# Ledger of designs, part 1: VH-VL binders against q6cq02

No score or structure here was measured in a lab: all are predicted.

Target 1, 188 residues: q6cq02
Amino acid sequence: MVLIKSRKSIVTATNVCINSSSKFYLTEEQVQSLGDKEFLTASYRRFLRMRQFISKRQMVKESYTTYLRYKFKIEDFELKRSKLLSVSGMSAMDFRSSVQKSLCFLIKAFSISDAYSKDMIDDSHKCKKIIKNLLTVDYHRNRIINRSSNMYQYYRKDFTFFTDGQNIGLKQFEENLMRLNECLGTRL
Below, numbering starts at 1 at the first letter of every chain, in headers, positions and changes, except where a header shows other numbers; Kabat numbers aren't used for antibody chains.
F, E and O stand for the ipSAE by ESMFold2-Fast, ESMFold2 and OpenDDE, each averaged over both directions (binder to target, target to binder). V2 = 0.75 x the mean of E and O + 0.25 x the DockQ between their complexes.
[cut] stands for letters that were removed.

## First folded at step 1 (VH-VL)

Design c08 (framework fv_cosibelimab)
Fold by ESMFold2-Fast, scan of step 1:
Structure c08 (fold): chain C 188 residues (1-188), chain A 121 residues (1-121), chain B 112 residues (1-112)
Amino acid sequence: as target 1 above (188 residues)
Amino acid sequence: EVQLVQSGAEVKKPGSSVKVSCKASGGTFSSYAISWVRQAPGQGLEWMGVIIPIFGTANYAQKFQGRVTITADESTSTAYMELSSLRSEDTAVYYCARDEGYSYGYEFDYWGQGTLVTVSS
Amino acid sequence: NFMLTQPHSVSESPGKTVTISCTRSSGSIASNYVQWYQQRPGSAPTTVIYEDNQRPSGVPDRFSGSIDSSSNSASLTISGLKTEDEADYYCQSYDSSNHYVVFGGGTKLTVL
């Protein structure tokens, strides 16, 4: 898709204008009325719809799909959070609100409009950079972990991924991402 | 603008080691992977390995595993390639090449100028 | 573990079109992206095509890339040949299963 800005004509293959009435959002009524399983399924479909805006590259789309599947089907978020932040309580943010904020973060990253202020455009660019870095880190993590056949199992109750001097960057990145999640109320 | 600048030419004896540097400028160092590629005189390009600074990890081509070490110093935005137990067959131009961070197929967007390493007895 | 095979050399006259092939020995050529690099004598390689068919800024539209699944090959096509196009051309892909970069043997392009 193409997007034309009034100040400067910018044509992009990956960005579209996504408004609040878009099929990419869940309505407040849907959030309140759906059961947990139905809410997660509806949310998953919306995250999957965003795949078209992430990249035209098949490998990047595959990485996005793999990460998304991990988040919805495999991840124990509260366990991972407790291990990374060394806390014992559950997160303060309602899980449905966290999922919605995560979707809004992704929509913000890939939505641009000529109605946006400079601050809104800068914020969108920062979100896109975070998503790009997240997927890049996940690709490299998968490369390392896949060789040991332990893909995405590093935060199971009995699993210890971090060894002396190894994967320091991965540990630091995941701690920083979890701290970002705490600040924004997201589950990236 | 992004630029990769490599250290100068080296002449080494068989059995010694060589360490080549690659300094990156004009971009964010830690969000990219850096590969090392060599080219023997009159021959093609041969991939040696890659360093992924965010993980502090390197992966090497099977042929070089055990005698190549790739490291990175994020504070100076410099990657290093050290090749040990040098043989005359290691005479080559050694290049560093940057992979865009979100590329998942090793898309080298910038290359260093190359460093000639000559191994002679 | 696969190889990429290129013709050793190709030649063509100025103004004409040349195509350089890059054939993958096992597995699908389409399963991983293919890049093309140009290397002039005494110089480092530079990218002319990335992700099968994309051109970096500054590369003229005379350069194009394509994938042909039926022959399991990638191709670099250069139209309107100019003398400055004389160089060695390398294709490159990635083996995600074995985690290593694969280069083709290179093709010497002569414009006469």
Scores: ipSAE 0.006, ipTM 0.490, lowest interface PAE 13.1, mean pLDDT 76

Design c12 (framework fv_cosibelimab)
Fold by ESMFold2-Fast, scan of step 1:
Structure c12 (fold): chain C 188 residues (1-188), chain A 121 residues (1-121), chain B 112 residues (1-112)
Amino acid sequence: as target 1 above (188 residues)
Amino acid sequence: EVQLVQSGAEVKKPGSSVKVSCKASGGTFSSYAISWVRQAPGQGLEWMGVIIPIFGTANYAQKFQGRVTITADESTSTAYMELSSLRSEDTAVYYCARHPYDSYWSGFDYWGQGTLVTVSS
Amino acid sequence: NFMLTQPHSVSESPGKTVTISCTRSSGSIASNYVQWYQQRPGSAPTTVIYEDNQRPSGVPDRFSGSIDSSSNSASLTISGLKTEDEADYYCQSYDSSNHYVVFGGGTKLTVL
C-alpha cells in the first residue's frame, strides 16, 4: 500500500498520503474500457482497500464493510432515489462516473492526495464528517431501528415512510444525502 | 545525516528585500515540506509559511501575505524565503525547518542553523 | 484560528519534576499532534517530544509528553531536573482547517 510513514513508521489517518497515480484510484482506461462486471469488481476492490484508513476501531471497520456490501450487492439506487426525492425517471448521471466520483470522495475524506492546500484540507474535513455521520446512522439503523436480516427493508417496493413521526429523522437524513448525491454526481 | 544549511547573515536598509536560502542534504528534497520560522530578539517563534515542493504549492501565514514568497529549486535541493518591504521590526533570526517525510502536520524533524537579518538605516 | 497558551516561566530545584502546560483556545487538543521544542540561548530549537509523547533518539527518558482532553491541554514533564535543562520550551500544533503551524508563546525554565 501507499500509506505514508512519518517519523520512523508512526502513521495516523491524519497523515495518509495517497498518490493520484496509485492503485487506490481508477484509471481512465478502467473507467472507459472495462466491461460492466469487470468495472464493478475493480471498483469494489478499491473501496474495500480503503477500509484500512476509515478507522482503527473494529466496529467502524465492520460497519464500513456492511455498508459497502449493501451499496454494491443489494441497493437499488434508482428506486431509492425516486422514493426519497419523489421524482419519476432515472438519474441523468453516468453510472461509471458516479462510482468514480464516490471513490474520489472517500479518498479525499481520508487522505491528502496529489495537492495540498488550505482548500483541500477544508474539503477533506467536510468529506470525512459526511462519511462518519453516514456510518453512524447506518450503525444505529442496523442495531436499533432495523434488527432484521434485511436491515435495508425501508427501500423495499411495499414500504413507505410514515408521517406520524416514526422514521422521520432517518428519512430526513437520507433525503439530504440523496440531494448531496445529486449535486456531486456521487452514489454515497 | 540530514542537514539544513542556511545562507549567511544580512544587513538591509528599510524598504529593501532579503532572500534567504536553505540547502537540504542527506535526503530526497522533493519528498519533504520546508517551513520558515522567524524569531525577533528575545521573542518567541513565529511561523511564516511552508513550501511543499512535490506539489508545487506554498501557504503563508496571514500576517505575511503579500510580503513573503517561498520557493524551491529541486535541482539544487534549496528552498528560498524572500521578504519584501523590510522594516526595523523584521530584524530577526530566520530559520528553515523540515517536516517529516510525507507528513506536513506533524512538526519538524530538522532545523537550519538560522540566518540573522538586521534591518537598519 | 486557535492559540496555544503556555506559562511565561517556571522554576524548580535540581532533581525535582516540572510540568509545562500548553492549552488550546478552540477545538480539541487531541485533534492534532503536539510537538515540544527546546531552545538554549544562541541555538536553533531542537525537538524533545514529537507526536504527543514520542522521544527522538538521544533525548533522555526524563522527558515525557501527555495530552489531557478534559483541560484541553498538552503537557511536557521533565523529571530529575538538571542544570542543562535550562532553556525556553515551545509547544507546537497544526491548524488543519487553515493549514497553519501554530506555536505556543514559549516557557522559560529556570533550574535553581
Scores: ipSAE 0.000, ipTM 0.436, lowest interface PAE 18.3, mean pLDDT 77

Design c15 (framework fv_cosibelimab)
Fold by ESMFold2-Fast, scan of step 1:
Structure c15 (fold): chain C 188 residues (1-188), chain A 124 residues (1-124), chain B 112 residues (1-112)
Amino acid sequence: as target 1 above (188 residues)
Amino acid sequence: EVQLVQSGAEVKKPGSSVKVSCKASGGTFSSYAISWVRQAPGQGLEWMGVIIPIFGTANYAQKFQGRVTITADESTSTAYMELSSLRSEDTAVYYCARTPSYFDSWGYYGMDVWGQGTLVTVSS
Amino acid sequence: NFMLTQPHSVSESPGKTVTISCTRSSGSIASNYVQWYQQRPGSAPTTVIYEDNQRPSGVPDRFSGSIDSSSNSASLTISGLKTEDEADYYCQSYDSSNHYVVFGGGTKLTVL
């Protein structure tokens, strides 16, 4: 496991990691009071700080940065959600809460603490596996399918599958991830 | 641990096709890339192509384009390599090999686990 | 596409050190990772070096890999040669322009 080193131990409250003195968290006050652009900038900076703990491998660090940039600058989450779940309605989740929960998910995946119970350690392992699988899928997708720098064409309005069944594994992975997002209130 | 088990040896006539299977045990099959590599008697290793099972998308070496088809069935964790229009020079041992998940990958299709090999003999 | 060129054979006495080269015909050897595989007669290949210079668990410290940009070559070095090291050795890299895996022609190591 990756150990996040901070001045204070990571503490938890009902599966939510809250450490207001850590460089890796936004406080509840910040989530409530920042303007939209400032909230996004502060959140993006915190996700970028996690890069050092994701992997020692340069290739993985670069993939993480590319995926993060896609999430913050390019992704139309509601369009992607509607396509994957075959629904017309908007997500019920508050955008700011979803971003905060996504950051907590990532921190949980790549941190350990002496304060963690067995259940929390098991949760951390599951979160780490999800993030590893997500980045692995993204890496192979970008290298093989898109070939160009204009990746993520799967989420354009005009996107269709190349041949019936060819992309079923990718579609199932993305659908499962989106269903997880619905359950957890995240935007992974 | 992960193990790759291939189908048994085959003898084929010129002009026919052969389909070799490669069954993976353990690990997350969808996170792998599976390459096919052949070796003619007394010759070196020759890459034929690769499949990334989660996409169902395969890439082939130029020499084999049009004659080779690589597929995967995620439900059975099995990859397949079919080579058509067989010639005597296709007589070789055919290997499948795994590139581990991205976090454990060895930079662009480095191979960590190899199947035992399948001898395909093309004779009249 | 490019080719990886290895010597056809090398030989050395037990206890000595041998180096096997792998030269890239176009583009920099450092542009893509190099792996090294060992193949004994009648067996499937096994990995002795990955990502230029890393050893898998179970591979002895006697095996090492290196990259030399000036000669545009990767090298596998085996020190303290043992009879069990006698095998064919293959280097492998990747052509990112064409999405091809490239193998070297192989080197037969004889320990006499």
Scores: ipSAE 0.012, ipTM 0.552, lowest interface PAE 8.4, mean pLDDT 78

Design n05 (framework fv_nepuvibart)
Fold by ESMFold2-Fast, scan of step 1:
Structure n05 (fold): chain C 188 residues (1-188), chain A 122 residues (1-122), chain B 107 residues (1-107)
Amino acid sequence: as target 1 above (188 residues)
Amino acid sequence: QVQLVESGGGLVKPGGSLRLSCAASGFTFSDYYMSWIRQAPGKGLEWVSYISSSGSTIYYADSVKGRFTISRDNAKSSLYLQMNSLRAEDTAVYYCARDRLWFGELSYFDYWGQGTLVTVSS
Amino acid sequence: DIQMTQSPSSLSASVGDRVTITCQASQDISNYLNWYQQKPGKAPKLLIYDASNLETGVPSRFSGSGSGTDFTFTISGLQPEDIATYYCQQYDNLPYTFGGGTKVEIK
């Protein structure tokens, strides 16, 4: 069965194909010429449009929107990185480049083509698993701590949340994700 | 053989406390999410709480939130439910159940314990 | 919360009959639905997961179908050992919710 989600995206029985376009991708001009505020707004809109492909489950869709808001409005990435990796220097990756690479990671996770090699399909599947695991962890984090507008400030205030024995798995996941960010140049 | 055995049920007065235990055997307990599901006498099934394989993620039904605490000890292959401020409507058989695959295409309770009866009465 | 409405609440049928139970979700849950069997005095047992998949070791006379909001559970050729209460359960969103159950008895 073939489903058309938008004029630039197609869902088949076996895959989703997302074409390169201004709707889902940032243009070269947008990456290079927009001011920081405009760049973040354009990026946020692209990430938000991907929500339709993340999952059919309502809780996963809600988790995605919540996590996206955290990343764009609340997260202090460099502080979080320094704490999780126990380093004092800033990341080597340019901010705009890392946001763009993060969007490409998300698109790769949810878009495949019949032209893709086996390795490309396997890579896409691994990216999809990482995103789903990330959203699962974030959903449970929010449920454990009775989510409030300030919950994500734990990285700024202190790390006692991660010293609780019940939260050791959350800390390990966050550390592994940050190590992946270092390797790929992303900000997942 | 996969087995789940509940214990700790009994008669308790309203406002009292009980601690339920579930002993698991026949599988790698630390690999599975676990849930508590209850059934009032003559009534249907009501999901109560779950805990992730590592114990890092927990969720409660609104009816028990703030009163019940789920926990696990992977070294002992045991699941627990601490029940405080018990009410007459908490009277039920409490089952522990093994839960598969969170946020995937699948999530289901493939093995259940025999249940333990909790009666909240004056 | 997602409400699961199960019907009928009880039924009586003869050995060899085809028994059909329905379950309706208050909102679209895609195929995120399971079916359980509970025999008198026993714990529930998983029969069908993900709307239509038969659990290992479960007899082929049991089947499930449906998606969205309307689901059906069928026993083809009812046997005496099938006397039980059957429950549907959604896992699209927390909290997980069960149908009210259908008690199946032999005439």
Scores: ipSAE 0.000, ipTM 0.467, lowest interface PAE 13.2, mean pLDDT 78

Design n07 (framework fv_nepuvibart)
Fold by ESMFold2-Fast, scan of step 1:
Structure n07 (fold): chain C 188 residues (1-188), chain A 122 residues (1-122), chain B 107 residues (1-107)
Amino acid sequence: as target 1 above (188 residues)
Amino acid sequence: QVQLVESGGGLVKPGGSLRLSCAASGFTFSDYYMSWIRQAPGKGLEWVSYISSSGSTIYYADSVKGRFTISRDNAKSSLYLQMNSLRAEDTAVYYCARGKYYDSSGYWFDPWGQGTLVTVSS
Amino acid sequence: DIQMTQSPSSLSASVGDRVTITCQASQDISNYLNWYQQKPGKAPKLLIYDASNLETGVPSRFSGSGSGTDFTFTISGLQPEDIATYYCQQYDNLPYTFGGGTKVEIK
């Protein structure tokens, strides 16, 4: 089941407390009752609201928005997964569950507070580091690959991007991120 | 090939108006922040304005705020700069530049267009 | 606004020399600084990003270092094609600001 309700308060870098409010979380009722289109729209809006907490710099917020648009509008997750993991089956994780776990991952990443235990703070910092590395790698990837092409286009057109030795570092990062997605049930 | 081509520059009298265009090709224009950067003859670079990928976030340097308007047409892969109430100090080569940023590194301008000269003279 | 001060404003060196340009920010900008090369009559070209990272396709003789407020750009073994004006640029805060430029000439 998706983790929507927190039994503990979540606090952002700005000391804004994010509880189980539907402004930042989808309620259990919304996850169960919304149609697919409505679910995607509601989820996208909540990911967009997290933009204010990703970084104090407006430019980094736009990088986040660009990546988010890629994930929701362009990415073929199952195709990408099959190529990176060299598997023929589809993901075992329910789509709605994986989207919600991804949102929870983002909220956790940007929760910092002295009210948190050291373990909670450490976990938050690790999640934050993953998100920052993800955005950094995405930017460098776009620089290296004919400057402007996104990863989904290469999966569709050529299927050669990850077989090219010059891209081994990017391939390794994407594989590691996909393995993390498998372990956590996310779609980062 | 990623390319930016500016046009619309020319000679204009103080108080006049001019509209610059920048045609983008070789990349998904709608995914990028775009900026205008100018350079007065024999002087250094001055950042003028940026516009976000969607067009919803815009920022202007104080020197042009209230006089210049940046806009974009993602369907046409084009960036615009409407310049009103032009002053002699606006005389410069105006460059269109693509920007993209990330948390660990930030924002840089690459590529740049060839530039278009705007001369404000009586 | 964050003020970027470059020194020297111009220099003249011989082919093969080591050339050093400095850039000072009026406040801490971490490593959020880029270096650009502008040849006469051409648009600027990105050489170094995030203070020390070499852009793809840029010769290894170019390097950058520094963090906080003090930054250095170095050309190890100056070549004739390196005649240009070099600019630093901060992107820690809006408005983005450039240094005054350093004109590099061969003597």
Scores: ipSAE 0.000, ipTM 0.447, lowest interface PAE 15.9, mean pLDDT 77

Design n08 (framework fv_nepuvibart)
Fold by ESMFold2-Fast, scan of step 1:
Structure n08 (fold): chain C 188 residues (1-188), chain A 121 residues (1-121), chain B 107 residues (1-107)
Amino acid sequence: as target 1 above (188 residues)
Amino acid sequence: QVQLVESGGGLVKPGGSLRLSCAASGFTFSDYYMSWIRQAPGKGLEWVSYISSSGSYTYYADSVKGRFTISRDNAKSSLYLQMNSLRAEDTAVYYCARGIAVAGSYYFDYWGQGTLVTVSS
Amino acid sequence: DIQMTQSPSSLSASVGDRVTITCQASQDISNYLNWYQQKPGKAPKLLIYDASNLETGVPSRFSGSGSGTDFTFTISGLQPEDIATYYCQQYDNLPYTFGGGTKVEIK
C-alpha cells in the first residue's frame, strides 16, 4: 500500500476535500457544471484512481474494482436503504454530495498531509479499517449472492434472504454500514 | 462436498503443448478466484497462476509468463491451463486450487488431487 | 520476489511431542502468511490462514504465530496422523511464494 502525500490537499473532519488536484478530487466547478451522466463518469474515474492507494496487493485491488462496479452499475441505493432501515422515505442527502463525501472518505483513509493532526491520523486509520472490512464482507456476499443485476434482487424479490438465520450476520453488517452512511452523508 | 478434479496431464516433448482442465463441484464456481500450483517431483510447491472469479484479472509467475494461459468457463464450472512451449523444468504435478481472495486475506482452502505433466524427449 | 526460508527441512519426533517449525520472509509481510499440510501422495490442505487463524475442522493442537518476518507453526501433542510435509506461503505480494517445506516423521 502507497499513501497519497500532499501538503496542499486536505480532507477536513467533516470529510470535505479542499485545495485538491482534479486528478483525485472533483472541484466545485466540476460538481456544479457536469450533467448527471458526466458527473458519475468523472466520479467513477476518481474512485478507480484510488485503487493504487488502497493496497499494493493485487487481490485487494481486484476486490475494490468489483465493489466499485457494483456501486456504480448495479446498486439501487434508495431501495437498499429503505429495506435495511425499514423506512419508506427517500434519503435526505443530496446525491452528488454523498458521492463526493464517499470519495473524500477514501482520500482521508489513504492520504498523509502536513495539515493532519494526530487525531486526523487516527481517524484516517479508522477509515482504512472500515474500507478493508467492507471489501472483505463484499467478497463473502458475492459468494452467497451473484451480483449480476438480476441475481442481486434479494432486496426486491426475496427479502426472506435476510430472515434466514444463516444470513443474519450479513444483514447486521449492511444495516450498520447504512447507519454509518446516514451519519457521515456517504454512500459506502 | 467441495470437489476439484484435474485432468489433461501426460507425457509431452519439449516445445510441445498441453491443456489441463479442472472440474469443480459442490460450490458456486463463479464466486471464487482459482489458481494453478505445481510441484516438481521431490520438490516443494510453486504458485503458477490465478484468475479472478469473473475472469477479468489473471496473473502469472515469471517462469510461465507468455507460455501459459489460464482461463475459466463459469457456465461449465471448469478451469483451464493452456501450456505452450513446454520445457523440462515444467515437469510437475499441477494442482487446481480454490482461492479465498478478500481485502485482508488470500488462501487456498481446497485443492484437487493433481495431474502429472512430464516434459521429456 | 519475496523469499520464504523454512526450517528445519525435516524432523523426527515422538507421539505427544511439541513440534515447532519456523518460516522467515525476506521482507515484512505483516500477517499475510498461510500454513498447509501435505500428506504423502495427497494434495495440500489448509491448516492456518493469516498467520494465526485456524481453518474450520482443523484440530486445535495446530497453531500459528508471528508477524513481520518471523513466523512459527506449532503442533502441540503430535499424533500419528500428523506425519506430513508442512509449507508456509506468503501472499503479501505477487508472485505468491512457498517455503521449502518441513517433513515431519514419527520415531
Scores: ipSAE 0.000, ipTM 0.513, lowest interface PAE 12.3, mean pLDDT 80

Design n09 (framework fv_nepuvibart)
Fold by ESMFold2-Fast, scan of step 1:
Structure n09 (fold): chain C 188 residues (1-188), chain A 121 residues (1-121), chain B 107 residues (1-107)
Amino acid sequence: as target 1 above (188 residues)
Amino acid sequence: QVQLVESGGGLVKPGGSLRLSCAASGFTFSDYYMSWIRQAPGKGLEWVSYISSSGSTIYYADSVKGRFTISRDNAKSSLYLQMNSLRAEDTAVYYCARGIVGATYSYFDYWGQGTLVTVSS
Amino acid sequence: DIQMTQSPSSLSASVGDRVTITCQASQDISNYLNWYQQKPGKAPKLLIYDASNLETGVPSRFSGSGSGTDFTFTISGLQPEDIATYYCQQYDNLPYTFGGGTKVEIK
C-alpha cells in the first residue's frame, strides 16, 4: 500500500477528496483560472505522477501510460457515452469537475492519505481493483479488436459497437464502466 | 530511413531576414509535432519553437517571439522557420527535430544535421 | 522559465571508469526529463527519456535516475565512442529548457 502524504488531503469512504497545494492535486484557483489547454496539461501531469504507484513492473506502467494518453489525446468522451448509453444529451457533469474526480479516484486507489481506518483501507482496495480491471480489459480489447496502429476507433463519428454478438463481454464492460462514470461523476 | 534535412542557412547582416526549411522523409510527417532547436557556436542547446501536427498549435521561446514564424506544409513534408529582425545573438546552428510535445511522452527522437546561420556585419 | 543547471561543465576520465553527471531543475519537474548525447560535429541523439527509460538501441551502460529537482546520468564502464557532450532537457513546462551540457573526454 502506497501512502501519499498531503497537507490538506482527506480520503474518505464516500470518495471525497479535498484539493490542496500538493503536486498530486490542482488548487481551486488553478481549476477555475487555467485555460482549457493548460488545465488538461496540468491534470495530465498529475495523472502521470501516479504512474509510479500503479505497479512496480515497467510493462504495467506502460499500459497505464497508453490508456492515459488515449483518454487525454484520442477519446471523444461524449460520443462514446452517447453510443454506449443510447442517449442524445450531453453529460450533466462539468468537464473540469469530472477530470478532478477521476484524479481523486486514482489517488484514493493507491494511497490512504494519513488515514488508517479499516473502512478507508477497504474503500481504497475496491478502487484499486477497478483500476486494475480497467487496464486489463483495455489491454485485452486492444489485442483482439485492433492492431496497435488502429486502436481506439471510438474517436470516429461513424463507429458503432458490436451488433452481431462479437465480443459482447467487452461491450458490456464498456457499458458498465460508463454507468459507473455516471454515478461517480468520473471519466474512467 | 527517417531523415530530416535542413537548408537555408547563411550569412546575414543584423536586422536582416532568412528563411529556413526542413525536408522530412521516411515517416508520416503529418502525424508529428515538429520543433526548431538552435545551438550557438561552442554553446549549449536552446529550444526555439514548435508546431503541432495540424499546424493549429504554435509556441515560441521569448527570445524569438515576434521575430520568428514557424510553419509547415504537410503535403510537401516540410517545416519552415521565417526569421526577421536578426541579431548577433541569433547566430547558431539550427536543428529541425521530430517530437511529441505536451500531454504525453515529450522528447526529440530524430534530429536533422543542422544549418548554420551567422548574423554579422 | 524552468532553469536547468548541469554539472560538471566538463570532465576527463579513463576507459572503463564510471562517469556521473548531475542536472538540477529550479522547480519540481517530477520525472519529465530527457538526456541527449551530442558527438562532435553531429546532431544530438536521445539516450534516456522520462528520467530513467533507456531509448531503443542505446547501450545498457547508460542510465538515468532522480525525480523532482535532482537528476543523475551515469555511464558505467566508459568506452571511447562515448566521447561527447551530454545534455539534460525538461518537458514539464514551456518553454522546454536544456542544461548547459557536460563535455566528456577520454584521458
Scores: ipSAE 0.000, ipTM 0.453, lowest interface PAE 15.8, mean pLDDT 77

Design n11 (framework fv_nepuvibart)
Fold by ESMFold2-Fast, scan of step 1:
Parts: C-alpha cells; structure tokens; sequence
Structure n11 (fold): chain C 188 residues (1-188), chain A 123 residues (1-123), chain B 107 residues (1-107)
C-alpha cells in the first residue's frame, strides 16, 4: 500500500476536509465563486492528483483514471440514484458539497498523520477498503461485460447489469454504495 | 495461523443436493474474496465460483451455473456452496481457497487452500 | 474462455537437475498467471504469483518468467521434496482457468 507520509501529506477530519493545501483541496473562495464547469474541472484535477497515492501499480492507476472519467464525464448520478434507491426527486445534498465530501473521503483513505488518533486511523483504513473494493468491482465489471477495451458500452447512460443472474452481486454492490452515499453525502 | 476447513462432502445420487461449508480462521475473513475450486479423481484443477468480500459480486463457471449457489456469512467466518441437480461429472474434491478475484492491492491469487472435501455423485 | 496449455504432461529428472515447465495462454494475459505445487493427497500450494514473484517462504530454487502468452516455471537444482504436480493458472479473464498440470518425478 502507498500511504501519504511526506511533510506535505494531506490532513483530513473524519467528516470534513481540512483546507490545508489548494493542491489537494478546493479553497472556500473557489467553491463559492467558480462556475459549475470550472468547479468540476478544478475538482477533477484534485482527484487526478490523488492517482499517485492510490497504488504504485500502473494498472490500478489506469483503472482509477478510467473510473474518474466515467464519474465526471459520463455518469448521470441522479438518474442512477433514483433507479438504485427506487425514489423520485433529487438528492438532498448540495452538488458542490457532495463532490467536496467525495474528495475528502478519497484523501482520508490514503492519508496518514502522527496526529491521528487510533479511531481516525481505523476510519482511514475503512475508507481505503471501500475505495479498493470500488476499483476492484469496476475492473470486474469491465472484464465481465467485454473486458476493459469495451469502455463505451460499459459507461453508457442506458447500460444495465441487472438482466442476468450473474449480475445480481453487482446490483447489490451499487445499491449498498448508493446507500453509503446517502449516509455520507458523497458521490462515490 | 490461516486455516480453511471444508465439510459437507459425501456420497449422493445423481439429481441430489449437497451443501459444502468452509470454516475460516486466523485472518479477517470479511476482507477477502473466496473461491471454490474442484479436482476430479486423477484430473486437474477446475475453478468453480467466487464471491467478493461483501458478498455483492459472484461469478460461476458455465458448468455449474444455475445449479450451484455460493454464499458467505462474514459474522461466522464461513463460506458455503449449495450444490443442486448434481451430475456424475461433479464428482471431485472441492477446495475452499482464499482469493480468486482481481485485487489490485493485495494480489489476485489463491494463497491459502483448505484440505478439500470429497463429493461423489454415483448411483 | 482462455485455454492454458501446459507442457510436458509429465517428466522424470534426477536430483540436482534443472527442470523447466511451460505454460501457453490462448490469448494475451499480461502477467496475470500463478504457479501452484500439489503433492499427492494434499491441497495445492502457491509458489509464484503474477508470473515471476516468489511467494513468502518458498525456496529460491523456484522461479517464474514470461508475459503475454508464453510462461516458464523453473526448478533449479531439483530436490526429492519437489516431487509433485505443478499447475499454472490465469486470472486475467473469467472464468479462471488452470493448465493441465505437469507431474514431476525422480528417475
């Protein structure tokens, strides 16, 4: 595992990001003043900078980048949410807050600090396990459906994994992840 | 240390059912993908099924799809294989193995195996 | 499905010999290949993972190499306790598939 341990390491709180560096966090001014497109672009760059800490393995870095591209450019989050939770209407959490909390979740998963309590270290470990499982399931989905090379079909807005008994586990994983998103205010 | 112990094998008639169990100890069972792998007498290894750490992702070999069901109980550190509509070709030693699905961080290999349980399907 | 062709099916060698087993995948599997040792009446044991990495506790006389479709497993200086059947296994694509096995015996 690659952990962030340098003197420039990222520091997080359990439920919110500590804005200690604009290299990894958006400033309060940026969150308030950027247009939606600019906010998403700045956020995407922060997520992309985390790639170096996800894994030293090139394949995992590539899978991470592919998943980020899907989340920012292709995914219809509200549609996906409504289908998985069988609800109508949009999520209660503000869009910008959800993106920030997702970034904080990722930073927390791969950050370590001597200032962290045992509980904070345990929490970080749980977040890391969730991210590992998420990327592993995403890789699995690509392999089952037509390997990683069939990216367009995998990431279509109307694509469904819920038509075959083999895909019941994928549906359950996505439902559980969406319920976690509701609880934490994230968009993982 | 890490141990996997299979049970539930035995003699069964064609068309019958058996439920295999695998008891895990010495590691955090809920962190690992688990697989069932079988070996017919005098033959090689054949992968049967895997299940993700949470139970959310499951896959079966075509030879058993629709007849076998893999499941797990993380609270009991146990893995199961429900085998229905058994055929003579299902006669094999069934191994419980840790791993089986691609895990980019910890590796994607079967690092620990149980000793196996024999399933004989015969009239 | 990815077919794994393992050769030879069996071999006999003397203690101290260099033993080589090959495994060929029907399509490119990068380095997603493992090697296992199975002694009579025992469960398989992982020896090599990701084509060339030696599992902890496994003697250094065992090694693996290759990528893509062609893989080699070598025992340098065969010992009596190395008598076993060896299997390759790919995990690049589902279903996971094993080679047919190579039985290694002493002459």
Amino acid sequence: as target 1 above (188 residues)
Amino acid sequence: QVQLVESGGGLVKPGGSLRLSCAASGFTFSDYYMSWIRQAPGKGLEWVSYISSSGSTIYYADSVKGRFTISRDNAKSSLYLQMNSLRAEDTAVYYCARGGYSDFYTGSYFDYWGQGTLVTVSS
Amino acid sequence: DIQMTQSPSSLSASVGDRVTITCQASQDISNYLNWYQQKPGKAPKLLIYDASNLETGVPSRFSGSGSGTDFTFTISGLQPEDIATYYCQQYDNLPYTFGGGTKVEIK
Scores: ipSAE 0.000, ipTM 0.475, lowest interface PAE 11.1, mean pLDDT 78

